VHH binders against Type II nicking enzyme V.NaeI (vsr). Designs and how they scored, part 15

Target 1, 166 residues: Type II nicking enzyme V.NaeI (vsr), of Lentzea aerocolonigenes (Lechevalieria aerocolonigenes) (Saccharothrix aerocolonigenes) (p50186)
Amino acid sequence: MSDKSSRAAARARAHASGTYPAPLNAGRSRNMQANRRSGTKPEAALRSALFKLGYRYRKDFLLRLGDGVKVKPDIVFTARKVAVFIDGCFWHVCPDHGRQPTTNEWYWSPKLRRNVERDRTVNQSLTNAGWRVLRVWEHEELQDAVAAVVDTLHHLEHGFDTSAED
Short names: E, the ipSAE of ESMFold2; O, the ipSAE of OpenDDE; V2, 0.75 times the mean of E and O plus 0.25 times the DockQ between their complexes.

## First folded at step 7 (VHH)

Design p7 (from d4 with S30D A33Y D109Q; framework vhh_7n9e_1; at its last look DockQ between E and O 0.15; V2 from the best seeds 0.00; counts 0 for: pae O 3.7 > 2, placed apart)
Fold by ESMFold2, look of step 8:
Order: C-alpha cells, then structure tokens, then sequence
Structure p7 (fold): chain B 166 residues (1-166), chain A 121 residues (1-121)
C-alpha cells in the first residue's frame, strides 16, 4: 500500500495543504457527538470539514439504483462513486449508544430491526451498482470521519500501488 | 397526489385465508418498493412484508413467513398480500406503504388508511 492510502499519511497531507481542521485531539477539536449536543447535525460538520479541505461533493443527491431502490447518502462523490452515510445511534441501534429497549418494546419495535436488514440491502444495491459505501457512526470524532473519507478516496486511486514491487 | 387504497379485509375464522389489495395512484408504481404493515390495538406499527419494484425480491417478518405471500401487478398498479392459515394474533389494521427514499435516518414512507382484518377463534 502507498503512503497516500494510509490514514496517517492522508491526514498529514491534508493538514500540510491547509484547510484541514487541527488539532486532531485537542479539546477544541469537534467530534460529531459534540455537534449533536449543540444542535448541529454531524453530517453537516463532516461536509464542512471536507469542503474546507478542498473536496467537492453533492448533498441531497438521490441515487436511483433500480428495482425500486432509492437512496440519499449524506455525502456523494459522483465521479468517484463514493457514498457516505452518518448513522445515528438511536435510529440504527449502535452497540454503544443505541436506545435501551425493554423486553416488550424490543419485541414490538420491528422498524428498528427492519432498518438494520434494509441497511444491508441498500449497501448491496450500491455495491452492485459500482459504488463504494462508507458508513460511520455519529459518535465517531470528526477528524476520524474525515480521515476515513479521505483514505477511502485515496484507496480507490492507489489501492494497487502496494509495498510489493511491480 | 399519492393515493394508496387498501381493501379485502374482513372477519375470518382461524385457519382461514384472506387476500388484501392495495390500489396505488399518483406515482410511477413499478419504480418503488412497496410494503405491507399492520397495527394491532394498543401496539406499535409492525412491518409485515416488502417487495421490490419488479417483484423479483420479497421479504417477510418471521411471524408471517410461510403463511403470507406478497405480490404486485405492475400493469394494474396493485399490491397484494395473500394471507393463509390466519391466527387470532394476526388481527390488526393492515396498511400498504410506498418508499420515498432511504437515508441515514432510515426509510421515508407514505402510508395508506388501512383495511381491518379480524381473526376469530
């Protein structure tokens, strides 16, 4: 793998190029949970950070994947075919921050269970249509989410430039 | 402008069968996933089944798998639910729904008014 595909290398290049938010772990750094507490949706924070780094994407972009599958990812890179979702902990029942159901509520909340199954169907439909799907939880720190997006974009460009000699 | 009209509900004895219909208008029917859901008295909404735009993919809640069959007739803009071996716990208001889109908050759906199914012992 090239230095351009590594998470640390991608963050260093973004920081050196300017517009990359710094410091990564200082108390002034945003995390997506902090933006939620301030009433700002975490997808908006991620979009702003990527935009300041020079990335351009589409928002509110409806993907029609055929056979009735329609999706609106939080961030869409149309040329690179990368779709990014910021999953809410309660709506997608994350292990660390998901809603704590009672036994009765758990058995009578099929919407939450169906959402997990449909997440897998959506991911398969996107992949079958040639899209790379990136899903991150809203509780992840903003800088880690940014790095994941940047690494995904670099991996698509440099995934075949590994340590092995050609 | 979207309209979903369910029909075919009624009173049936346990072990019996019913076929529900949902007449759809105001949108391009075959371009959307369609759903059946139900709501028993005092309970939340329960997803029952869904079907892809072409009808090529079907999915069922475990409580109805093997007893219920979802289908669609795209030429008639109609969604169906064949309900066999009905049980008293299947008593509910049954409604159809169409997808709007999927996003990170889950599925956005439009719901019909429903048709009542009552299964007696």
Amino acid sequence: as target 1 above (166 residues)
Amino acid sequence: DVQLVESGGGLVQAGGSLRLSCAASGFTFDDYYMYWGRQAPGKGREWVSDISGSGGSTYYASSVKGRFTISRDNAKNTLYLQMNNLKPEDTALYYCAKDVYYDSSGYEQYWGQGTQVTVSS
Scores: ipSAE 0.256, ipTM 0.655, lowest interface PAE 3.2, mean pLDDT 73
Fold by ESMFold2-Fast, scan of step 7:
Structure p7 (fold): chain B 166 residues (1-166), chain A 121 residues (1-121)
Amino acid sequence: as target 1 above (166 residues)
Amino acid sequence: DVQLVESGGGLVQAGGSLRLSCAASGFTFDDYYMYWGRQAPGKGREWVSDISGSGGSTYYASSVKGRFTISRDNAKNTLYLQMNNLKPEDTALYYCAKDVYYDSSGYEQYWGQGTQVTVSS
């Protein structure tokens, strides 16, 4: 009944479709949960922190890609071509805090299988169009999420010169 | 105004075939992914198949793969589902749907009214 191998493969596929930050500890996730209940959502907190650091971004910006693909990322940096998605932590997806499914019905669900393949198609379409894609878990500590976005914007690896950056 | 009108359902015996149609209006048809979904009595909606704007990419649920074929005629703004080797388990209300966009919360879609398919043994 339990299908732990397929469950692990499905989570690996979700990670492969985008770049996820390092895992969080349980204490910080509880603080994020409490903050959400008091009216400040993780998405709003991340946007606010980036704005206070002087970064300019768009929300509610629709990207039109080829062959009917339309994408609306949570945070868009149009000049630098970076698209950020803030993904929910669900028991079948989150590596840190998600509860594992007890049967393999989840992996063969047409909705879940379709969504994973669509996520891959969306990430490939964005990358092929010259966009960098970053996926951040909603339970990520604010400082870690900010660092992941900033690192993506500033291309920290090996000092390679990027032709598109102002 | 977006409008999706399904047709082609009916009663058919096991092993038979039906072709469903969905007439679309109110949007640029070839600029959107299109879907077929179904809902059997007392069950939730199940994704059946989808097709890219050009028709170059198609996807199928495992339960219908090899038996159903999705296609579109962009000149006529019409989506089709050819259903072969029908089984009693395929009995459901079949829906046409239009993609809107993808975001971190999932997929936003517009659904039609549906057309009933009943498969007898």
Scores: ipSAE 0.416, ipTM 0.702, lowest interface PAE 1.4, mean pLDDT 74
Fold by OpenDDE, look of step 8:
Structure p7 (fold): chain B 166 residues (1-166), chain A 121 residues (1-121)
Amino acid sequence: as target 1 above (166 residues)
Amino acid sequence: DVQLVESGGGLVQAGGSLRLSCAASGFTFDDYYMYWGRQAPGKGREWVSDISGSGGSTYYASSVKGRFTISRDNAKNTLYLQMNNLKPEDTALYYCAKDVYYDSSGYEQYWGQGTQVTVSS
């Protein structure tokens, strides 16, 4: 059950960590439900969509950064240095769907706190290493996720500096 | 298979010290945060401490801060908890826990069986 208070707290944490911007609109929750119904998970759907568009990327690719940070983005464009993450709403404390667990709270609460902190650290480390970071919530529409990735890649090809976390 | 085996618990007098160890196997140890938790008799589990994969980041519960030190040896796949100035209220079964992760299948977490720490007054 999603608690309104828990959602508010999740939103505050997400904003404080700088991991995600505020949601563009309240209606962007259809993708998660749609993907579950179709049997296609968000990360797989995004990978497939990008592949169909002709993009080539690495998955399950461990990045070892110079500062000792290790990270495995869902999608890696090595040549362009773009790292894409598909973040679970619960795990990464989505402002819209994040909640405090009722079971094993002693464990989950600290873990979620650390996840937010880790996301921040990873983002900074990647940025320092010259990577563009894109994070997409699992609940976001596939078309929007694809558009965000494609837009980022196009801007890089044209020498434009765009926001990394659209 | 993921395994976590705690050791180093025992009976100690108040003000004494213990060093707990957790031997980890079955996963890439340094990719994960590791955790210590504890459960006292008649109480729920409580958070004690955690450490990042690299060891560069640590966290302590307020009840143990300044007395306990979490560390890890990634070469040995071992997590440690140095417990100083132990108090009777520290008496509990201490658990080692692997960092949980999210993948396409959901959440996964692993726990050890625990090691008993008893602090006498």
Scores: ipSAE 0.024, ipTM 0.426, lowest interface PAE 3.7, mean pLDDT 80
ESMFold2 (binder alone), look of step 8: mean pLDDT 81; pTM 0.814

Design p8 (from d4 with T28D G53R Y101W; framework vhh_7n9e_1)
Fold by ESMFold2-Fast, scan of step 7:
Structure p8 (fold): chain B 166 residues (1-166), chain A 121 residues (1-121)
Amino acid sequence: as target 1 above (166 residues)
Amino acid sequence: DVQLVESGGGLVQAGGSLRLSCAASGFDFSDYAMYWGRQAPGKGREWVSDISRSGGSTYYASSVKGRFTISRDNAKNTLYLQMNNLKPEDTALYYCAKDVWYDSSGYEDYWGQGTQVTVSS
């Protein structure tokens, strides 16, 4: 226990210290950090591709939901109630880059864990209000991201038939 | 448009206390989670603590947990960091930032010029 706890504390300190990278003007960042810093580029590309396909959406639109939740999704389809978020690998648990093995708890930063918890709260609030939520990783290929959004919108088109009245 | 102004730093003896403030303007303060970071001489930037929009959830770096308390006053658009039992290793420039994860801005650089905290041994 002394070996385990003292080592865990040392790793937690190193992890906390390393949570924020150096300022952009002070040095070079790894691709994941660079992607976080350049997060608007993936959103702009996705937005442009969707617009060219004839889809219409809101950008920077504030949604006020029940239970005090307020959120600005990256792309909002108000008529179809679809909210799209562009998630960075650096701070979100993505399968390829942000996810950690369960046994490596010291790898989790409080900020990363808070982002996962916040995403769950936002997803739940949006879903409870009748919204569909799509999260797209910023490292994802543009065509795959476009396909995911289009598929979500088409699912809504086919899923909401006029109810038959008796 | 967005402005964050830190204050309350200074020179203090080990074991002492300081209360930092961050005055926010140019955005709806109550709509954003906030955090405190610091940069010690010769070190990279370190996350210190963060707080949810309502103030109901707080998180701390292991190095400060139990000694520091983050809080906010949404009516005054002000973020606070109460620092107790200060140690020489807490010597750093302290700065605050809004947490903007849901608008695709990604990892934000710190906006404020910070407030210097120096703890003498």
Scores: ipSAE 0.000, ipTM 0.139, lowest interface PAE 12.9, mean pLDDT 67

Design p9 (from d4 with D31E S54R Y107W; framework vhh_7n9e_1)
Fold by ESMFold2-Fast, scan of step 7:
Structure p9 (fold): chain B 166 residues (1-166), chain A 121 residues (1-121)
Amino acid sequence: as target 1 above (166 residues)
Amino acid sequence: DVQLVESGGGLVQAGGSLRLSCAASGFTFSEYAMYWGRQAPGKGREWVSDISGRGGSTYYASSVKGRFTISRDNAKNTLYLQMNNLKPEDTALYYCAKDVYYDSSGWEDYWGQGTQVTVSS
């Protein structure tokens, strides 16, 4: 067989066997939540900007979905059913900083792959429950993040409930 | 509510085998990735292995690769960990978990109570 076939076989083996261990304790539970709270300066700036523009939102609001999934987005607009997540580059495989292209699955560590699968699972659960999901990266410019949230909220007006107070 | 109940732990001699089970309820089992973690005395939690919802993808920590096999029976809502060629350093409390933690406030992994594995030298 060709070199390409040999490389593909080696790749498939590395991917299937999970060559890249993830430290469970460093990335989970209270420690991960504490890191998120420490990184909330970008989140606080976004919330403050939205508040100053007159938007009403919930923080620390737990969504209990019918399929048993529980999720607490960084910013929740309950009337319009919009959930906003402010994602860290490492934990959610940012396109700019992630080294985990979809064409080469063996590059993904089990932890990063689990985060991607979890993101997809939660996105599907939220979407099935009628929610719109917006993800912005921690490193986004504040004005761009604000524009993304505002655009998401206002582009739902036509074709949805026109009495919309958030 | 999500419920996870681990079983199958015990005392075994080095070189021996054990099969752990995790009975799951309260969610659509086949739609969620699952994993096994462990915590040895005086150490933090360590990821051991994970499996996709349909079982098509599995991943292992380097310390257990080639010795442990994760599997699932979606008809029985049960997750398994087959542990072969056990070593004293595999001694730990083993937990199964629904892969549902997020890097957003208040979302955490749902863990079972655990099952103790002790490997004698």
Scores: ipSAE 0.008, ipTM 0.150, lowest interface PAE 7.8, mean pLDDT 70

## First folded at step 9 (VHH; framework vhh_7n9e_1)

Design q1 (from p27 with E31D; at its last look DockQ between E and O 0.68; V2 from the best seeds 0.00; counts 0 for: pae O 3.4 > 2)
Fold by OpenDDE, look of step 9:
Structure q1 (fold): chain B 166 residues (1-166), chain A 121 residues (1-121)
Amino acid sequence: as target 1 above (166 residues)
Amino acid sequence: DVQLVESGGGLVQAGGSLRLSCAASGFTFSDYYMYWGRQAPGKGREWVSDISGSGGSTYYASSVKGRFTISRDNAKNTLYLQMNNLKPEDTALYYCAKDVHYDSSGYEDYWGQGTQVTVSS
């Protein structure tokens, strides 16, 4: 059995015993599906769009920051030191679509809090290391996401940075 | 493979103290949030406390806040839970868990077998 399969089985057992929160399948599906474009993952769509525009970037690139923080942005522009994240609305608590779960609150509430805190830590570490951080919500339109990335890159190239406070 | 082994549980009188330990292996310990949970008899699991990878951030359930302290030694790959002023309602199987940040593959947690804490009146 693959490690993944073994983990899935372990979760299933835990769910059956009530010792692990059952997936919010219906709620997650609704929230995640409602925010996801049908057919293509937001990450893939953005990567494709940027590539078509002639941009070259790294994916699955692990950044090792000086403070010991490790992060793998969805898109990395190494030369320009731009890290792009596509954040899930639920997991990263989108102000528009994020919500406090009503099921298995004991599990989800702390987890979501940790995720948000981690994001803050990552952002700060990247900033300290001289990286520009761009976070895009998964619900954002592709054209807007592309525009945000392109605008960021453009501003850096021209020496005027309108970067918001991290 | 991720392994978590809890220890330090036992029988203690109300008002007493215990220190739980969790030995972690199979992953880069300092890269992950860790948390303690507990399960009382006949009840579901309850989150108790969590701590960031560096230990710089800690959170507590309202029921244990001010009494419990979560800490970690990343050099020893060990998570701790100092429990003071224990109450009968703290009686539970305490387990440590490795938090997994969401990625494209979904989410998953790993936890140990737990250590029993019994607080008598």
Scores: ipSAE 0.023, ipTM 0.497, lowest interface PAE 3.4, mean pLDDT 81
Fold by ESMFold2, look of step 9:
Structure q1 (fold): chain B 166 residues (1-166), chain A 121 residues (1-121)
Amino acid sequence: as target 1 above (166 residues)
Amino acid sequence: DVQLVESGGGLVQAGGSLRLSCAASGFTFSDYYMYWGRQAPGKGREWVSDISGSGGSTYYASSVKGRFTISRDNAKNTLYLQMNNLKPEDTALYYCAKDVHYDSSGYEDYWGQGTQVTVSS
């Protein structure tokens, strides 16, 4: 089944049977799902802020890289080849908030490791294809995230290398 | 509609070998990490091994490292687990699973029904 309500029912059955564990920490799960800046997901807030500043980008844009890797960055500047990701602290093991699970470790520990490995593969594939990759943590202040994107775009426009962030 | 069908289980004496297969359908097989898990009678679930979409990265639980080998054939949409030097403690229901990318909203990992492996002393 492809619709969301059917998937929610399947998830409930899997949790009841013990097949699929609940998230590690309800507080951490709530933090990842909560957008402190308006109840809006962090990527939507960043997109809106950039749009208001006059920047134009693609959202939900699937990049099909020549090595078979496919990725859908949160924000894509196609002409300038800049891909922006907003990383959830739990899923990407943020230095400030990341934590090795102790509940249902059999499921979560390998899953978080695979997420990190997938991030590395995506970054390498994008870089090899000439893309600049910017990763911003979901816990960062919106103004700081906007500044990081704007600085990256201006850096490429002026031709300077990103030696400090590479 | 994801389907994962395991086969190759059975009864084997300690020290023996088995090769498990998992036929996958309903998704682009090469896009996803695949993994094997197992559950022994009366015990909790255990992750056994996983493999990246390309097959370039593999990882094993310490309890099986050196004895089990995970592999995949992306042309045949099939995941494998070669199990050598089997021990009675390897007795379990073995299931293959499709890892769901964290960006897939509302989706859980997909698991097959499993294939029983029983290792006699």
Scores: ipSAE 0.426, ipTM 0.806, lowest interface PAE 1.9, mean pLDDT 77
ESMFold2 (binder alone), look of step 9: mean pLDDT 81; pTM 0.814

Design q2 (from p27 with H101Y; at its last look DockQ between E and O 0.48; V2 from the best seeds 0.00; counts 0 for: grease 25.1 > 24.2)
Fold by OpenDDE, look of step 9:
Structure q2 (fold): chain B 166 residues (1-166), chain A 121 residues (1-121)
Amino acid sequence: as target 1 above (166 residues)
Amino acid sequence: DVQLVESGGGLVQAGGSLRLSCAASGFTFSEYYMYWGRQAPGKGREWVSDISGSGGSTYYASSVKGRFTISRDNAKNTLYLQMNNLKPEDTALYYCAKDVYYDSSGYEDYWGQGTQVTVSS
């Protein structure tokens, strides 16, 4: 892996030359900050909440699917084959909060398109491999996210195929 | 470390063709989108084309659509850009880049040093 410091320097040079998206202000790009919740990260909050409810899961678990797709869901229930993703509103183009960037469009627009397409590919691969995919937006309330996960798990245990083709 | 090395640039007359190559190393090539960008003199970088890891999906900027073709050979860890019907407006430093999927640590792109394409009138 390239030295982080070296990469940071390269990025700074690229910013100065206009060859890489520069933040609009000191720190993170405005586009990245737009939906950032203050406090605990959504994924950590959800994990904690589920754990408190007695659920056990894997984090940082790399799924290697038969078609060569690799994915690391935020929460993995291995026995039930449930993969939970917490998607950023900007990066994954949330229908409520996603927007086309007005700054550095040359970079962001194609990237966001690629991200969305990747999500589709990942979802399909997981589904083909027998996994249930649950995606939660970062803007969703914690209680709703928990409810969604619990409901999914519950339905699988009771034979309710609520497999909405996501 | 991720390395990208572009080649195939040169001087060509308007209406001519060039084929650019990008040799990739330091990562699992087939797992990532790759894209071509360019930077014309005095201008910022411009996205040109991208291709999915498998090569099943390709996209093009409107300015190059119908003239350029992106492809890849995953066995050779190589990205290509076939450029046909070149125009003076296509004159730029062309660079290949590895797409980076966002994670909690942020993002950074990797790109090569580029290869110069000059199209004369």
Scores: ipSAE 0.267, ipTM 0.675, lowest interface PAE 1.8, mean pLDDT 82
Fold by ESMFold2, look of step 9:
Parts: structure tokens; C-alpha cells; sequence
Structure q2 (fold): chain B 166 residues (1-166), chain A 121 residues (1-121)
């Protein structure tokens, strides 16, 4: 998966050999990424809004958390140790827009369960490594997502303005 | 170059046992959920069992729970399926698969070519 060329070749072999199902719905995937709802990916909109407010961050920055756990949050504030994820509603099974699989349930039901479990494991590993984790759904209003990030950063700055234990 | 190579299939009498192996290469094995699926003659595909990257979480289809055990050896990059008390209904092509987490820009899993298990009555 880290080698794009090698992964493309593996996918071609899998397709030729018939070893995995075709994607269920390209339109649904585009809809989940807000392609139909906006012309901008949700993570790009949040990054732009934060940049306009004067915040600086790293995007898709690889974090190595120990025990071999690696993750690339959508937005990383390295000095403050804040990691922000923007979760697609279908892939992470949001309460409002999560879709119950009706085709190829043998494949999709266990896959979506594993995605949710992976999310929990990533959150726990980041927290154990001293990171503050913020996850927002792609469907959330932009200003609400911005406020959540700013509040998280302000909480850390408020603690730094007083005693370290405060 | 992701490769998954299954072995250990064959002909076995009902009530017997087999252990399937899946040799993995081309990726960091311990970072991924792995699973077994099967396809019986003339039937659709069926998920059988999966296991987390660490091996700490396992799940089974109701049709095999209590008879099959999934395991992995991360030092040997190998996935296993111990199949006990086999029934003719377990006759199928069994394949192992690498789960792909959402953040890798897709939902496409990698599958092996499979190993045939035939259970005679």
C-alpha cells in the first residue's frame, strides 16, 4: 500500500484473476467525499478556513506512535500534539449517513466493522502517545468543524498560560 | 507487489480436519486485518473469518464458529485457518485476503487465488 506503483500492479493482477468484487458505486463514493455537495474536499475546506484564521499545520503528516502503529491525520499540529481526522460518512459509518450494505453484504458488512474498529485503535494509540484526537464527520458544517479545532487548541494554550498542571 | 499464496487444501472425509496456510509478501503483514473467504460450487461468495493485525481480535461466520480457528504468525508473515469437524457443506475454494483500511484511498482488498477444500461424505 505504501508503494503506489506496486499497489497498482497488485490491483491489476487481482482484477485479472477475479479475486475481489468491483466497486459498488462510484457515484456513492463521490457523494461521500462531497464531490456532489461541493467542489472541494471537506479536508481542504477545513484546512483553508484554519489557514485564513492564522493557524499553521502539517497535512497528511506521518506519525509513528510505537508498537509499529503509523497514521496520517488530515491535519497535524505538531507542537501542540493535536491530530485532526475528517471521516467520510460511508467508510466510517456515521450515524446520519452510514449505509447498511444491501449488495455483497458478505464483503461490506465485515469490512465496515473493521474500519470502525481500526478508528478506535488509532484513537487509542494516539491518546496513549500524548496526542489530542479530534474526529469530525465530512457532513458537519464547516464553521462547526473550525470551532472544534480552535476550541481544542485554545484549551491547550489556556493550560500553557497557567501552571503546567492546570 | 502484494502476494497471497494459499496452501493446505485437499480431499478429506467428513468429520476430518485440515489446516490452511496463507503466505503473505509485499506489505507489512502485522499492520493489516486478514480474512478468509470461500466460494462453494454454484453458490455466492461467503466471508468465513477475520483477524486483526496483532491477532488480538477474531471473528467468525455463524456457519463455522466453534469448528474453525483463525490465527496468524506475524514473524513468519503467515495466516492460518484450522478447520475441524469438516462437513460436506464446507466444500469450497478458500482464499485469504488482505483488508485495506479506508485511508489508503480505496476499499479494494487483495485476495489470493485460493486452495480447494473438498469434503466427502
Amino acid sequence: as target 1 above (166 residues)
Amino acid sequence: DVQLVESGGGLVQAGGSLRLSCAASGFTFSEYYMYWGRQAPGKGREWVSDISGSGGSTYYASSVKGRFTISRDNAKNTLYLQMNNLKPEDTALYYCAKDVYYDSSGYEDYWGQGTQVTVSS
Scores: ipSAE 0.439, ipTM 0.807, lowest interface PAE 1.9, mean pLDDT 77
ESMFold2 (binder alone), look of step 9: mean pLDDT 81; pTM 0.812

Design q3 (from p27 with A97V; at its last look DockQ between E and O 0.46; V2 from the best seeds 0.00; counts 0 for: framework grips)
Fold by OpenDDE, look of step 9:
Structure q3 (fold): chain B 166 residues (1-166), chain A 121 residues (1-121)
Amino acid sequence: as target 1 above (166 residues)
Amino acid sequence: DVQLVESGGGLVQAGGSLRLSCAASGFTFSEYYMYWGRQAPGKGREWVSDISGSGGSTYYASSVKGRFTISRDNAKNTLYLQMNNLKPEDTALYYCVKDVHYDSSGYEDYWGQGTQVTVSS
């Protein structure tokens, strides 16, 4: 895993070369970041909360699916085959907070489309492999995210197939 | 390290055809979207076309739709762009690009050095 400094340097190079859109101004950068929870990363918060509740899970666990798809969910319950993703509102085009950038559209429009399409492919692949997929938006309250995960796990344990095709 | 090497560019008359290739290395080619971009003289970069890892999905900019075809050979780690009915406005440096999955890493797409396409009137 490249360290934060390496990533920042890569971004700076990309900005300088025009290979990655630079924020137009500090305000827009903040707006793009504003959709992120301030403080603890949503994934860390959710992991911590679930752990405190006694749940055990895998993080940074690479799932290799039979169709060749590889995916690394934020939280994996291997025994129950539950994959939890915490999706960024911008990158995964949240219906509430996602937007199509008006600047550097040449980059962002197809980028975001590809991201969404990838998510669909991953979801389908997981589902085909017998996994329950749970996606939580980064803007969701921690308690709601926890409740969603717990509810999913509970239903699977009690045979309530609430498998709504996500 | 990710490497992308474009080839197949050149001078062609309007109405002509070219086939660009991009040799990829340093990553599992089939796992990533690939796309072509271009930059004309004095203009910004433009997205041209992209293709999913499996090749099952392809998309095109409106300006090239019906004329260009993106494809890939995952066994050869090669991306292609068939360009037909070329126009002077297609003159640009064409880039092969590896899409980067968002994983909160903040990594950007990887761009090749480009191959020059010049279409004369």
Scores: ipSAE 0.772, ipTM 0.924, lowest interface PAE 0.6, mean pLDDT 86
Fold by ESMFold2, look of step 9:
Structure q3 (fold): chain B 166 residues (1-166), chain A 121 residues (1-121)
Amino acid sequence: as target 1 above (166 residues)
Amino acid sequence: DVQLVESGGGLVQAGGSLRLSCAASGFTFSEYYMYWGRQAPGKGREWVSDISGSGGSTYYASSVKGRFTISRDNAKNTLYLQMNNLKPEDTALYYCVKDVHYDSSGYEDYWGQGTQVTVSS
C-alpha cells in the first residue's frame, strides 16, 4: 500500500471538507504579546492604557452611518468623533505571527484585497460622517499605539475640522 | 451545513468554451464573496476569479482576464464561470469557494469537491 506523509493526509482531508488551505493562527505583536502574559488581548491592553491615562471612550459602540452602513470600532471617542480599530496580524501576516507568504500567496493576496475593500467602505462612510479614523496594528508596540491615539485627540481638541467633507 | 456542488466541466478542444456552475446551500449566499480556484496536474492551487456578494465587483487572475467571466444568480444561489477561448494550460480541477471574512467565527474558506476541465491541444 502507498504510504502518505502526515501533512499530505491532513491537507487531503481539509480539501475534501472544504477547509483548505489550513487555518492561519492568530498573530500578536512582540510588545502586545508581552502584555498577553496576563491573558490580555491586544485591544484590551490599549483600552486599559488609555483608561489609566484618564481618557474616556466607548467600547462595543455601534455607529449607524447612513445608507445602512453600520460599524463597531474597537474604541470610540464620541465627543471627539474619533474611531480606533486594532487590526490583527491575521490579515497582513506579519513576519513573526503569520504563515510564510510564498506558501499561500495565491490564497492570501486576493483575500486581503477583499478585506481591504470592505474596510475601505467602512472608512469612507466614517470619514464622510465627520469621523477621524485611526487604524493600529496589533504588532505595533503598545506605547506607540497609545501615542498615536493621544496625538490624534490632541490634534482635534481645538475644534472640528470640516475640510474632509466640505 | 455549507455545501458547494460544481458542475459543467468536461473535455473541450483548445479555443472552445465551457460554463461552470456551482449550486450553493447552507448559508445566506448573497452575503459572501464567492470565488473559483483551480489546481492543474502537478501544480499548486491557484485563485482564478472572485465576485462580491451583490455581484457588483469582479476580479480575475491575469492569466484568465478577458477570457473568463464570473457571475452569480442570488435568487438561485448559483455561481457561474463562463470560460471562453480555452487553452491547454486551463486544464485543471476547478473549485467553487465560499470566502470567509475576519468577522466570522473562524477564517477557513469552504471548498467544493471540484469539476474537471480538460482542454485538448
Scores: ipSAE 0.365, ipTM 0.783, lowest interface PAE 1.7, mean pLDDT 75
ESMFold2 (binder alone), look of step 9: mean pLDDT 83; pTM 0.830

